# VH-VL binders against DNA-directed RNA polymerase III subunit rpc9 (rpc9): the designs that were tried, part 5

Target 1, 130 residues: DNA-directed RNA polymerase III subunit rpc9 (rpc9), of Dictyostelium discoideum (Social amoeba) (q54lp2)
Amino acid sequence: MKIIKKDKEEIITNFEVLQLLKHKRRIEEQVLLNEFVNNVIRYLETTPASKQTIESVKECKKSVTKLADTSGCKILTGEMLQILNIAPSSEVEVHLVIEDCEDRIDAKEVLKEIKNSLGEEAVIRDEDNL

## First folded at step 18 (VH-VL; from J5 with light chain S32N)

Design Q6
Fold by ESMFold2, look of step 19:
Parts: structure tokens; C-alpha cells; sequence
Structure Q6 (fold): chain C 130 residues (1-130), chain A 123 residues (1-123), chain B 107 residues (1-107)
């Protein structure tokens, strides 16, 4: 999703959208607008955004971006955004997010940083999105 | 209050190995998002990046110099060491160490630099 | 290797004038991977701009950066005497390289 911010277009994550909508719902009194906002919040809470915190998003972006910093490896800003939105759980999913990944960055290292930051606890049930 | 200071020999002979130490204060190299890099500048010429080491011991080297460079750290002493083998008169330069940091929106950058140390390689 | 070509090599201007410095990359560079440094005579480089347009701590707002893709610009809206220095652009989209520099001098 793209947002124009301060006369500049900025791309934000689903987590950021969820946080913004929850804040607007708390301070808005319009019933019709709140119905639309509530429906969007319900959808986003079924996505990986619902498992994220400010801290986990910051750590994920910092750690994954480091893999491409000053190296021959490459990761695009849009690809980093998709990593946060999709939260790949396997190398196959990383390859779906990063075009031509084999030639650009080691998918195993990307996946390792995703799991270390966004989390897969020792006991993570498949129903935590319900 | 981040400060960095380079130390080491100022004169080396061709074919010798240069060892430079960066001693820093005001940050810890164990902090996530932090690194220390080395950059040199031959007299009257442009800056050239050499190497960087990150908090998790990841290391990066300039591809043209990678076979001659080794970077290591001692987090408890707040030091980073650069070793460069097979010195040549063309390697005469001022050598800087610099703090590398992460900004959430804009990524990694070098924000604080040491004063530099001139290393002369006499032929 | 991404080569950064800075132009002009030397820019002769008077205090109070506007300076426009160009940095052209041999390959596309994402904005988050571009920075500008100032180096005054006898001093270490100082970070000026990172992320193509974000001013570093303590940098006056007369300095601004812009551009995308292969073309980036540093602008100094009104030159002060302390701004006469060499300016380097730097990318870290692939390894890390600096441009050759643009010297801004009094004339």
C-alpha cells in the first residue's frame, strides 16, 4: 500500500496500517467510518501483521537489511516490505518474495533473520491467527 | 559523545603487513545495528572503502582488496583491528575508522569518523 | 562495481550563491543506499546526507539532497564561508564506493 506523506510517496507495511487504523478508531466518533475501519482491522488481524510489534518489525528490518549492506547481496525496498507483510516461513516463500533470489541473496540467511526477529517460538501453534 | 581514534605505525616498508587499531568510546559493538568500518584516502585523492565489521561479527571487504584485508573486533576492549598485507607505495594514505549505524527508514550509514592516521609506505 | 561520477570536478562560486552538485551512478541505486559527505581542508569527512535526502545530526537546512535511480543532487541553497570544501557521494547498494568528489571553492 502506498501513502503520500509530506508531499512524498511512502510505502508502509500492513503492521503500520493496522496500528494507524486502531489509533484512528480510538479517536474517531463516526459510526459509518468505524464500520469500514473495523472490517479492515478484522482482515489485517488474520495476516502476519497481527503477530508483529514495533520491536519485532524494527529488528527484522535491521537484521535483513544488514545482509545486503556493503555486500554483493541485494534486497530492494519493496522486497523488504513484502517480507514484513508475508513473513516467509520457508526458503520457498523467500524465493517467491525476492525475484531471482539465487543470484542476489542467500535465502537461508534471510529466513534465519526473519525467524529470529518476527518469531517462531518453541511452541507456536498454527491457531495463533484465529 | 561517540569518538573513534586510529593508532598504528606511520611508516611501513613495501611487502610488510600493516596493523591498525581503532579504539572507540560512546557506543558498544555488541549493540544490534552497530558496526565499525575502515576507509582510506591517498593524498589528494578520493575516499576508498576497505572493510566493515558488524555487531554479530559479520564482515565485509572491498572486493578489490579482499585478499589483503582482515578485520576483527574485541568488544570488551572497544577495539577493531584492520590488518592489510603486502603493502605497496600506492597504499600510502590516511586511514580512518568510522562508526556504522542503522536508521529504520534510511538504512545503514557512517555517521562518526576518527581523525585519521597517515600511513606512508616507503619504496 | 557501481561507479559514481561526480560533476563538476570543481565548482567555483562566491559566498551567498547556490551550489548544485551532481552524482551519477553507473547502475540504479535505491535512495536508502546513497549518502553525501563533506570534507573540509585538513579534516576527516563528515556525514551530510544519508538516504539520499535525510540530513544528518547537526547539518543546517541549507543542505538538501534529492534524486533517484542513477541521478542524485546535493544542493547548498546559500553558500557560507565554511561550506568551501570537497563533497563526496557514496553508495552502498552494491559493496560501497565513493564518487571522485566535487571541490567547491571561492570565486
Amino acid sequence: as target 1 above (130 residues)
Amino acid sequence: QITLKESGPTLVKPKQTLTLTCTFSGFSLSTSGVGVGWIRQPPGKALEWLAVIYWDDDKRYSPSLKSRLTITKDTSKNQVVLTMTNMDPVDTATYYCAHRTYDFWSGYHFDYWGQGTLVTVSS
Amino acid sequence: EIVLTQSPGTLSLSPGERATLSCRASQSVEENYLAWYQQKPGQAPRLLIYGASSRATGIPDRFSGSGSGTDFTLTISRLEPEDFAVYYCQQHNSYLTFGGGTKVEIK
Scores: ipSAE 0.482, ipTM 0.781, lowest interface PAE 2.3, mean pLDDT 85
Fold by OpenDDE, look of step 19:
Structure Q6 (fold): chain C 130 residues (1-130), chain A 123 residues (1-123), chain B 107 residues (1-107)
Amino acid sequence: as target 1 above (130 residues)
Amino acid sequence: QITLKESGPTLVKPKQTLTLTCTFSGFSLSTSGVGVGWIRQPPGKALEWLAVIYWDDDKRYSPSLKSRLTITKDTSKNQVVLTMTNMDPVDTATYYCAHRTYDFWSGYHFDYWGQGTLVTVSS
Amino acid sequence: EIVLTQSPGTLSLSPGERATLSCRASQSVEENYLAWYQQKPGQAPRLLIYGASSRATGIPDRFSGSGSGTDFTLTISRLEPEDFAVYYCQQHNSYLTFGGGTKVEIK
């Protein structure tokens, strides 16, 4: 498991959290903790995180960051996290994730990059979980 | 080792079009996260960004100069070409091409530069 | 467009001294989007710092970057003879712009 480290701040995606928790050693005596961890894992398994890879996450971040590179727009760290965690599947969802999106960046382009990097299947959500 | 080299005319007449070629080695524009940009510097003045092209053929231009600039790439030749129309003496500058790379935390930046080529616009 | 103002315009120091260069932005710039470059006479710029505080590959530890918001600083802890050059800050928070530069010269 590769953890992305930054000297100043650590940003962890749901994917990374899921990976960390899955690989975490279980302590049999800590029943409540284990149950909690399992619940979190179970939850995250229902999110786009379960369909992501470290490569896809990196690629997504790279491509989305590029959209804002040398442009008048920037993608905030929080927005990037949400993009990765939520994996918007529609322009509407992109607008929900990126504040004032219509004034900042083309939602269509963002969506395209998300789909290209994370994959169509990774973006598709189980309607039963909504 | 990453290297870039600018080539093209060193003298351009006013209203003519400047065409500069950046030939590079040590990297490929087919690599995700890679870009090549152009930056110019008038004599004794500060740096000015002109354009960037990325591995996926995405192109970015300075807003003030966008109408005059065109950037293209030939990945197979490891070349990037910049054209600038309607040149004026004010455009006299050293023109640099530079490798643009991606960092997970900080985004994109120019980490390697060519030596630059002085372009003089004069009648 | 974000304007970067560097100060002082010229900094005269002796080898071994500490150099402190300022870069002020007209608007807030995220830390990750601020870089510093060194340019020696007749040479191309060289990347020193990116992300406000991250040293580029091969850059000596005497160079350090700091700051946030609108105020950023490049520090050279102990000037070496080869450090006398012009230094530019650069942002890509909004488009891409450079400061006017600070010339570090020998006193």
Scores: ipSAE 0.569, ipTM 0.853, lowest interface PAE 1.0, mean pLDDT 91

## First folded at step 19 (VH-VL)

Design R3 (from Q6 with light chain H92Y)
Fold by ESMFold2, look of step 20:
Structure R3 (fold): chain C 130 residues (1-130), chain A 123 residues (1-123), chain B 107 residues (1-107)
Amino acid sequence: as target 1 above (130 residues)
Amino acid sequence: QITLKESGPTLVKPKQTLTLTCTFSGFSLSTSGVGVGWIRQPPGKALEWLAVIYWDDDKRYSPSLKSRLTITKDTSKNQVVLTMTNMDPVDTATYYCAHRTYDFWSGYHFDYWGQGTLVTVSS
Amino acid sequence: EIVLTQSPGTLSLSPGERATLSCRASQSVEENYLAWYQQKPGQAPRLLIYGASSRATGIPDRFSGSGSGTDFTLTISRLEPEDFAVYYCQQYNSYLTFGGGTKVEIK
């Protein structure tokens, strides 16, 4: 499944990476690769990606894209990727993801759409190993 | 199958308020990813976007006309209403309503249009 | 405001010929948010292409869209009698603006 693209190339979200790795066929002889994949899965399970579904990610993109549609402002490809990966839970976090947000889009409305689609329980996971 | 039809007065006087109704079928304006927009075309000229309303009641207006436009919806009646104040002869045009839909990769676009209604502003 | 300039203004061709219509934007149209419409006299516009290259439902294979950034093209590989009409490009990257149109007429 692909969520973000720019021109002919496509960029995948943490959710998509997690789904791919969880369903990847393992080749037993690739011991170091298998261990690396397990470590990546373990990390992603601590991020918002673990609480997402195909439906919630698609709904988030649809709703956030609507806020910029037919306006003079646009959500950049990288900003959309970060919204999906980080799942901002406060206006401050929205301002961190959207460059010059106060001049472009209402952070309260963006946050509302994120919560309505990805859920109230989504949080940014900043800590590596505590 | 999606259809839209514009209705309202075909002749208005300068400074009057125009009210147009878009009645549609084949979709619900409560469905996520759906909107209805208004576009006009002066005789012999290019198309000009006016306004759009989305399923969640979010509204957008053309910047040059925003002070004169109001768009509302009645989801239960499958209708969208456009009001345009202070009509002037330069506003003479065919007015269209159109279904706005979402594509996951290509964003929002107008895919189905009504037949249009000609509104003449003359005294 | 993104200004769309369509060329040529009029394209005079015979049935069976290939038509190539150009749409140039004053600024880059990000994400290829570019659509093409066909309009026959006395009729509503008909969506042909969205996302620069995706054919709308029910549009024949002879219509194709290409391009990115500031330069976009609509191609009709073999003109049919029903294809003689005015064609508009429209961007939806920043607000929503239409080009001035290209009239495809019978030579």
Scores: ipSAE 0.673, ipTM 0.857, lowest interface PAE 1.0, mean pLDDT 88
Fold by OpenDDE, look of step 20:
Structure R3 (fold): chain C 130 residues (1-130), chain A 123 residues (1-123), chain B 107 residues (1-107)
Amino acid sequence: as target 1 above (130 residues)
Amino acid sequence: QITLKESGPTLVKPKQTLTLTCTFSGFSLSTSGVGVGWIRQPPGKALEWLAVIYWDDDKRYSPSLKSRLTITKDTSKNQVVLTMTNMDPVDTATYYCAHRTYDFWSGYHFDYWGQGTLVTVSS
Amino acid sequence: EIVLTQSPGTLSLSPGERATLSCRASQSVEENYLAWYQQKPGQAPRLLIYGASSRATGIPDRFSGSGSGTDFTLTISRLEPEDFAVYYCQQYNSYLTFGGGTKVEIK
């Protein structure tokens, strides 16, 4: 795994991690490594990451950022990461992800953008996977 | 319910190529972590692993038989195909395809098997 | 490649008796990567134990697996008539290999 030292700490989403790991070649003799990778994959498959696409992630970033701009605020990198990884399905969850949300941006509008970009299915938590 | 079924010729001549097809239901090879493998068993003998293919088209072969084996999948048809070249009477065996599943604690194992198909190599 | 040696080759017992089957690996196998299969005459193998000690779905509690490192054991506490079969151990620590099998037959 070439850790690309990018000068700018770019956050990697769960989706991106999942995609990377799924394409990693398995090594039969490295059982522990394979197990670790598979465990991570299995876990991530239970998260919104499994229902995301490159396009949907990009769209979500774009739309939420635009909304923030309109609201005169900025979404922090960490907040965006959580938005993508958790895919909030309620206003309450949006408030949990965005710090001081009430003072910064309309949670209802954020939720709408998330649903529109990631899809309703992507934000529905599979209770069976908790 | 997961089911697998092997199909192909039951008689092969020496030096010919064997082609077996595994048709399965109850799961998809598009699902992450899923694999389908082939195992054979000569009459009255032990089991021998041949090959496995995964959802991401990753393939693994028995080291001793790697040069003779090719495994492919058609996800849309729920089929896995195994080819084995240069067949010999020693390759006479019941050939099984099996579902390989992932368990958090135990990794991969074969939890569902087809009934197998007997392939006889004879002149 | 890890070689699995099963012993004994044949175990002759009566119904109700305890069966102890051994599987020895040529090198250490992680406990999680040892499985046991049961094969009845004319049937495909059936997963019996995985992760050295976990029973597969639908497997009776009279079957138990134990062991670590290079020595693993399958125990049938009380043999039932339907338990007379061939048992194979399998590892997937280094590639995938099966043992030679132990035949449990009626005495």
Scores: ipSAE 0.031, ipTM 0.691, lowest interface PAE 2.7, mean pLDDT 90

Design R5 (from Q6 with light chain E31S)
Fold by OpenDDE, last read:
Structure R5 (fold): chain C 130 residues (1-130), chain A 123 residues (1-123), chain B 107 residues (1-107)
Amino acid sequence: as target 1 above (130 residues)
Amino acid sequence: QITLKESGPTLVKPKQTLTLTCTFSGFSLSTSGVGVGWIRQPPGKALEWLAVIYWDDDKRYSPSLKSRLTITKDTSKNQVVLTMTNMDPVDTATYYCAHRTYDFWSGYHFDYWGQGTLVTVSS
Amino acid sequence: EIVLTQSPGTLSLSPGERATLSCRASQSVESNYLAWYQQKPGQAPRLLIYGASSRATGIPDRFSGSGSGTDFTLTISRLEPEDFAVYYCQQHNSYLTFGGGTKVEIK
């Protein structure tokens, strides 16, 4: 299991949670006994987290953070977390994640970086599962 | 070891254009997540950010000085160039170039600096 | 534009004493986007703290950063002779700006 190096341990991504829980399940060998953990894993496996890698998550955050770096734009930590967890596939979805996006950052650029880092397949949502 | 060094004229006349070059070693601007920025400091005053250029040739400028600034890079030479037009005595300062790096949780920051070069604007 | 106000302007202390430096922002700054620099006379600034509380490589543990929102603090637990310098806070929440600096001098 690869761990993202952190100076601060405040917020973790769904990807990290999924990896940790899967690892825990393997070690404890109590998959059937921990219904709660299994349910969380099952849920997260239906999200973009299941299609992410530590490399793709790092690349996405790096690229998206750069868009706001030393600019008048900003991306809040919570918004970044949502970007990673939700993996927006359209400009509309980016606007849903970033409040007042049009006044803060170019949604098109954000979307481009998300697609480039996480991949187009990772951002595709099955509408039938909603 | 990361090192940066500023070079250029130390004396500029009013209304002339300043051209400074940052030559660096220990890193490459072809590396994702890397940038180089310029910061200046008038004698006895605080620091002021001017510009930054990233590995992908993305550029950022101080909003107040944007119209006067141009930043470019030559990755093969490990150099970044800053030009500033219409220099004035108020632009007299020590000019620094600095390495900008990325951290997963804290974003980008300047972790290594050149020693700076004093530029005096005088008639 | 985010304005950073540092206080006090000058702090006179003796070696071995604790130093507490304040940086106040005109508007909220995420902790991840606040840094501290040390500058000695005739030298370039040196990064001390980034992300409000993370020490840069090679920085002694006597340096620590804290704070959130509009109020940030740099603490030097026990001043060493080499710690007498000017300290700047810096934000990149909106563009990039520096505080006016706090001079830590020998009493």
Scores: ipSAE 0.786, ipTM 0.912, lowest interface PAE 0.6, mean pLDDT 91
Fold by OpenDDE, fold request of step 22:
Structure R5 (fold): chain C 130 residues (1-130), chain A 123 residues (1-123), chain B 107 residues (1-107)
Amino acid sequence: as target 1 above (130 residues)
Amino acid sequence: QITLKESGPTLVKPKQTLTLTCTFSGFSLSTSGVGVGWIRQPPGKALEWLAVIYWDDDKRYSPSLKSRLTITKDTSKNQVVLTMTNMDPVDTATYYCAHRTYDFWSGYHFDYWGQGTLVTVSS
Amino acid sequence: EIVLTQSPGTLSLSPGERATLSCRASQSVESNYLAWYQQKPGQAPRLLIYGASSRATGIPDRFSGSGSGTDFTLTISRLEPEDFAVYYCQQHNSYLTFGGGTKVEIK
């Protein structure tokens, strides 16, 4: 099972959940459990998580974290999670994820790092979810 | 093994510019997630962060000292240079350079430090 | 700017005793952005804890960090002679600032 090693496993990305559940599905044989797992897997596969890799997630977090590091900017853990899970493809989407973004961080820079790390293909356009 | 060493003048006159060089080994500033920062400590006082430079040449400065600080790197020489203009006796301190590294979910932190160099500003 | 206030300023203890150091932030700091350093006289600071509770490489188990929000604690379960030093908390939630330090001295 390829999961991101964390000092504190308090927050898990959709990617990590997806990987974990896929692994669980291989181990568990109970029909009811499998149905639940399958449903969640199916859902997550419709999200950016399905297009992410452990490397891309790590890189994205690293790069985005750097933007805020030792700066007046801040990115909350929850916001970082959303960035990874939602994979914003526009500045508007970044603003939706980061509250009061204009006062906290440059959305353009965030977007740039997301695109560079997760790739353009990994960004699910809202149009695709309609 | 990661090591850092500060070098430069130990005596500076008021209004002059201080130039300090951090020479390091055991890591490269070409590595993603790596940075080098400067921290100072006046005698008997607390630590104060000055600046940091990252592998991608991104730079951060203390807001209060930003106008006086410039940080640069020479990756090929494993060196980071800090310049501080308009030095004043109040700037007398031990200046440290430190390795900054990234950890998932914990962010960046200074894990290795140089021994520091005492810079005295005096007429 | 986030100001870190450490208390007490000086902590006088004997070897073998438990040390509890406090760091209070003027604003909320995410736990993953809080670190502790040890500094002995004439030496550079040494990283002890990062992410509020993660021990740095080579740091003994007697050192532990805890806390969240605005209140953080460094605990030394059993003081060793080499543990008498100044301890600084540090945040990088907004820029990077250090506390004023707590001196742990021998009683």
Scores: ipSAE 0.804, ipTM 0.923, lowest interface PAE 0.6, mean pLDDT 92
Fold by ESMFold2, last read:
Parts: sequence; structure tokens; C-alpha cells
Structure R5 (fold): chain C 130 residues (1-130), chain A 123 residues (1-123), chain B 107 residues (1-107)
Amino acid sequence: as target 1 above (130 residues)
Amino acid sequence: QITLKESGPTLVKPKQTLTLTCTFSGFSLSTSGVGVGWIRQPPGKALEWLAVIYWDDDKRYSPSLKSRLTITKDTSKNQVVLTMTNMDPVDTATYYCAHRTYDFWSGYHFDYWGQGTLVTVSS
Amino acid sequence: EIVLTQSPGTLSLSPGERATLSCRASQSVESNYLAWYQQKPGQAPRLLIYGASSRATGIPDRFSGSGSGTDFTLTISRLEPEDFAVYYCQQHNSYLTFGGGTKVEIK
């Protein structure tokens, strides 16, 4: 999701979107918009965003970003956003989020920091064939 | 409120090991998102990053100097220690320690620096 | 190694003039990983800009940063006497390196 602020675009996490939508003022006459917003909230509540807090998101981004800080590799801004949105629960999932992960960063260390900040129970995963 | 101060010898001989201590106040190195780094500046030349240590004891070193550097911390004393082996006259520089902090949107950066200490390497 | 090339090496200007300082990277640098520092003679560096465009605490509005990719700019909209100093850009996209500096001096 892209947000245009004056002359700059920003990308925000699903957690931040969920918080904004839950606190959005409603205009009663905007029935279709209100139902669309309700549907988005309903979806986001099935994702890891619903288990996150301001504190856990801040800690996760801070700890994962540190792994690449002043090192020979980096975690791209989009990759960090996906880590927060997906909350990888296995090394395989970390490899899916971080391009060419084996050459760049230790997936075990990334997963360790995700679990220490977001917790193993913060991950909401639905089966695809339900 | 945040302050850092470098201490150690101002004159060392070639081939000796330099040990510098950064003593700080106004923050704790046990706080998540905090680090302390070392940067040097030879007289009349640009700044050169040396090392960083983070709150969780993770460490980074400049790749060109990695074999000569060791950084450690003592959180209870609010100190970070840098050692640099095999000193040479080209290592003559002002050595700074600096507070590294995290911003949610823009990541890590150095915001507060010590006054610096000049270390001269001469026989 | 990402090399940062600052230009010009020396910028001679009068108070009240606009200063434009360039920092060019040898490889693309994400904006989050670009910072600017000011250093006056005999003093430690002072952080001006982080994240390419975010002003550090206590830094006046006349300082602004911009740019992306390989080209970054520090602008001082109206030079004050206290702004005559050396300015360094710094990246930490890969390891951490500083540019060679731009000296802003009174003409």
C-alpha cells in the first residue's frame, strides 16, 4: 500500500493500516465506503497484524534491522515491510521474503529475532484449502 | 543529557596495542536499539568508521581493519572498550566514540559524539 | 566498498547565499542509509540529516537533504556565519563509509 503525503510516498505495515482503519471517523451517509472498510478490517484481523502491538512491531523492526546495520549486507525496506506483514515462522518462510537470503544474511538469526519480538503465537496462519 | 568521553593513551609506539575506553552517561547500553561505535579521523583527513557494538553484544568491524580490532562492553560500568593491534604511524588520528540509535522509519544512525582523543603513533 | 564522492571540495560563499553540496555514491544507496554531518574546526562532528532528508533534533529549517539512488544533496537555503564548516555525507547501505568532505568557507 502506498500513501502519498505531499510530495512523498510512504509504505506502511498491515498493523498500521489496521490501527488507522479501526480509529477512522465514519460518515454515516457513506454506506458503501463504511462496508468496504469493515471488510478490510475483517481481513486484516486474520493476519499477523491482529496479534501485533506498537511495542512488538517496533521491537521486531529494530532487532531485525540491527542484523544488517553496518554489515556487508542489507535488508531492503520492502523486505522489512514483508517480515512485519507475514511474520515468518520458519527458515523457509524467511528465505521466501528475503531475496537470495543464503548469500546475504543468516535466516536462523532473522527468525530468532522475529520470534523474540513478535512471539511464536503472534503468527496467524490459515490453511489454504478450508 | 547523553554524553560520551574517550580515554586512553595519547602516545603509543609502533607495533603496540592501543586500548581506548568510551565512558558514557544519559543512556544504557542494555536498552534495545542502542549501540556505541568508534570512528577515527587522521589529521586533515576524512572520518573512518572502525567498529560498533550493540545492546545485545552483537558487533561489527570495518572490513579493512577487522583483523586488528576488538570491541567489548561493560554495561554495568557504562563503558565500551576498543583495542587495535599492531599500531603504525598511519594510525595517528583523533578517535571518537559515538552513540548509535534507532529511528523506526530511517533505521540506525550516530547522533551524539564524544569530544575525541588524539592518539599519536611514533617511535 | 561503496565510495562516496563529495563535490565541490571547497565551496566559497558569502553569508546569506544558498549552498548546494553534492554526494555521489559508487553504487545505489537506499535513502534510509544516507546521513550528513557538520564539523567545525577542533570539534566533533554533528549530525544534521539522517535518512537522506530527516533533520536531526535542533537542526534549523535552512538545512535540508534530498536525493536518492546515487545522487544526494545537502542544501543550506541561507548561509549563516555559524554554517561555515566541513560537511560529510555517510552511508551504511554496505558497511559504513564517509565522503571526503566539502568545506564551506567565507568568500
Scores: ipSAE 0.594, ipTM 0.819, lowest interface PAE 1.4, mean pLDDT 86
Fold by OpenDDE, last read:
Structure R5 (fold): chain C 130 residues (1-130), chain A 123 residues (1-123), chain B 107 residues (1-107)
Amino acid sequence: as target 1 above (130 residues)
Amino acid sequence: QITLKESGPTLVKPKQTLTLTCTFSGFSLSTSGVGVGWIRQPPGKALEWLAVIYWDDDKRYSPSLKSRLTITKDTSKNQVVLTMTNMDPVDTATYYCAHRTYDFWSGYHFDYWGQGTLVTVSS
Amino acid sequence: EIVLTQSPGTLSLSPGERATLSCRASQSVESNYLAWYQQKPGQAPRLLIYGASSRATGIPDRFSGSGSGTDFTLTISRLEPEDFAVYYCQQHNSYLTFGGGTKVEIK
């Protein structure tokens, strides 16, 4: 989710959303809202967000941003969000999220940084949750 | 308390190789999210980025000058070295090294600069 | 390559006046990747603003950055004598490039 604050654009990851919702105070009278929130939480718990930490997300963003830093390859805000939310586990998946610049950035390096930061377990797709 | 200092020859002949050293203090190039870059400025002209090296030894170069540039680091000495080959009078400029750091909101940026060293290319 | 065009080239103002500096990019730049630097004569550049609108440590609040897409602005609300200098915008969305600079001089 992209949030525009004044003159800046920021991203909110599924992890952050999940954390916010999990810690959100429930109002007993708001039955439908509570049910909706619980459903969203349950869904997000099946995504990589459930295996992420604030530290791992920050590290991933740092590392991936570095790969693109001062390079001719742009990583769009939306792409970064997808990287964090989807947590690609293969080069093919990385290619689905971002386009490679052969001389500057490649899917292998991106994947490596994702695995190093988010962890191997965090990027593993759990077929049982689908 | 971050400081950077450029050192090297102030006079270079055409076609020679320039070697500049950046010695820094107040930070370590082993720290994740840290880098050191080089920027030059011809007299009375705008700034031009040359190269950057990161904590993990990843390197970036200006595309127009890439073939002439090499950047390396010695983390134990807190030094970054830039070499530029085939110098020409047009390369006369003040050369700066700068600390590059990561911010989770805005990515990487140069927050601290050395005072720069003027390099004149002349026969 | 993203080209940053700064305008005006020279801005002549008096202390106490408001300064508005423009930086236009040849293509869209994410706000997070736009910075402003101040350079006084004989000195190295000093970071003023990063992420288009975030003030660097130690920078007084009279300096502010704004903008998005291709148009960015640095504003000095009330010029102090020490603010007369050259200002550069810089992007790192694609490689890293600087604008041509705007000289703020005393009228």
Scores: ipSAE 0.793, ipTM 0.918, lowest interface PAE 0.6, mean pLDDT 92
Fold by OpenDDE, last read:
Structure R5 (fold): chain C 130 residues (1-130), chain A 123 residues (1-123), chain B 107 residues (1-107)
Amino acid sequence: as target 1 above (130 residues)
Amino acid sequence: QITLKESGPTLVKPKQTLTLTCTFSGFSLSTSGVGVGWIRQPPGKALEWLAVIYWDDDKRYSPSLKSRLTITKDTSKNQVVLTMTNMDPVDTATYYCAHRTYDFWSGYHFDYWGQGTLVTVSS
Amino acid sequence: EIVLTQSPGTLSLSPGERATLSCRASQSVESNYLAWYQQKPGQAPRLLIYGASSRATGIPDRFSGSGSGTDFTLTISRLEPEDFAVYYCQQHNSYLTFGGGTKVEIK
């Protein structure tokens, strides 16, 4: 599994974290660390990260970034990260991720790109997790 | 290797419509994350962005010139066309088309430019 | 619309010297959305830096970009004869705008 290169970024997506941890070699003597890693993996497996691929993440970011490109709209890096990690499934959720969304970008368009890139299944959440 | 070349009239009369064509090679506008934009530069002045078109036919225009601009693409011919209506002497400039590409963290940017074509608006 | 102000308007230096060019934005611009271009007389602009600090392909390491928020800087560590040109900063945080340019000329 390929990891997205981030030469100048300090923040990584949950998908990247999940992939890194899943492929991390375990050291038997480091019991606490192993348990911690396993717990994080377990958690991330319940998030959209578990349903993402490197291709879908790239496509999502590409398409969503385009929505704001050379427009009066803007999407902050932190918001993009949240879009990828949370994978909004409704316009309401998009509004929760993008502050003052209506003044900045069309939530419907954002949602459409998210669904097109990450897939409908990737954005579906269990009611118990909301 | 990516190359772009602008073509069209070099002389336009006031109130006429300018039509410029960008013919490119080394890339395709069917490729996701690719766009082609137009930028102009009056003699001795700074650069001004005009428009951009993306692989999915999405279009963006300069807010101040939006009403006068139309950008279209013919992917099969590797061409992008810009039309600008109601030309005025103040629109005299070198017009460039440029390749717009996507980077994961920095977004889109113009990495390759045509040589530009000087368009003079004069009666 | 975000206005980019470049300073100085003209920078007179000798080969081998360090050049520091400033670009100030009227509003905050994310670093990812700031670029620098070089333009020589009679030529099209050439991309130098994107994402405020990422060097474009084929650009020598003597060129570097830095900054955040409203203040960005292009640095040429050691000027070469071919570096005398006009430099433009560009943002696409909101629409797309260019600075007025800084001319680096031979002293």
Scores: ipSAE 0.803, ipTM 0.923, lowest interface PAE 0.6, mean pLDDT 92

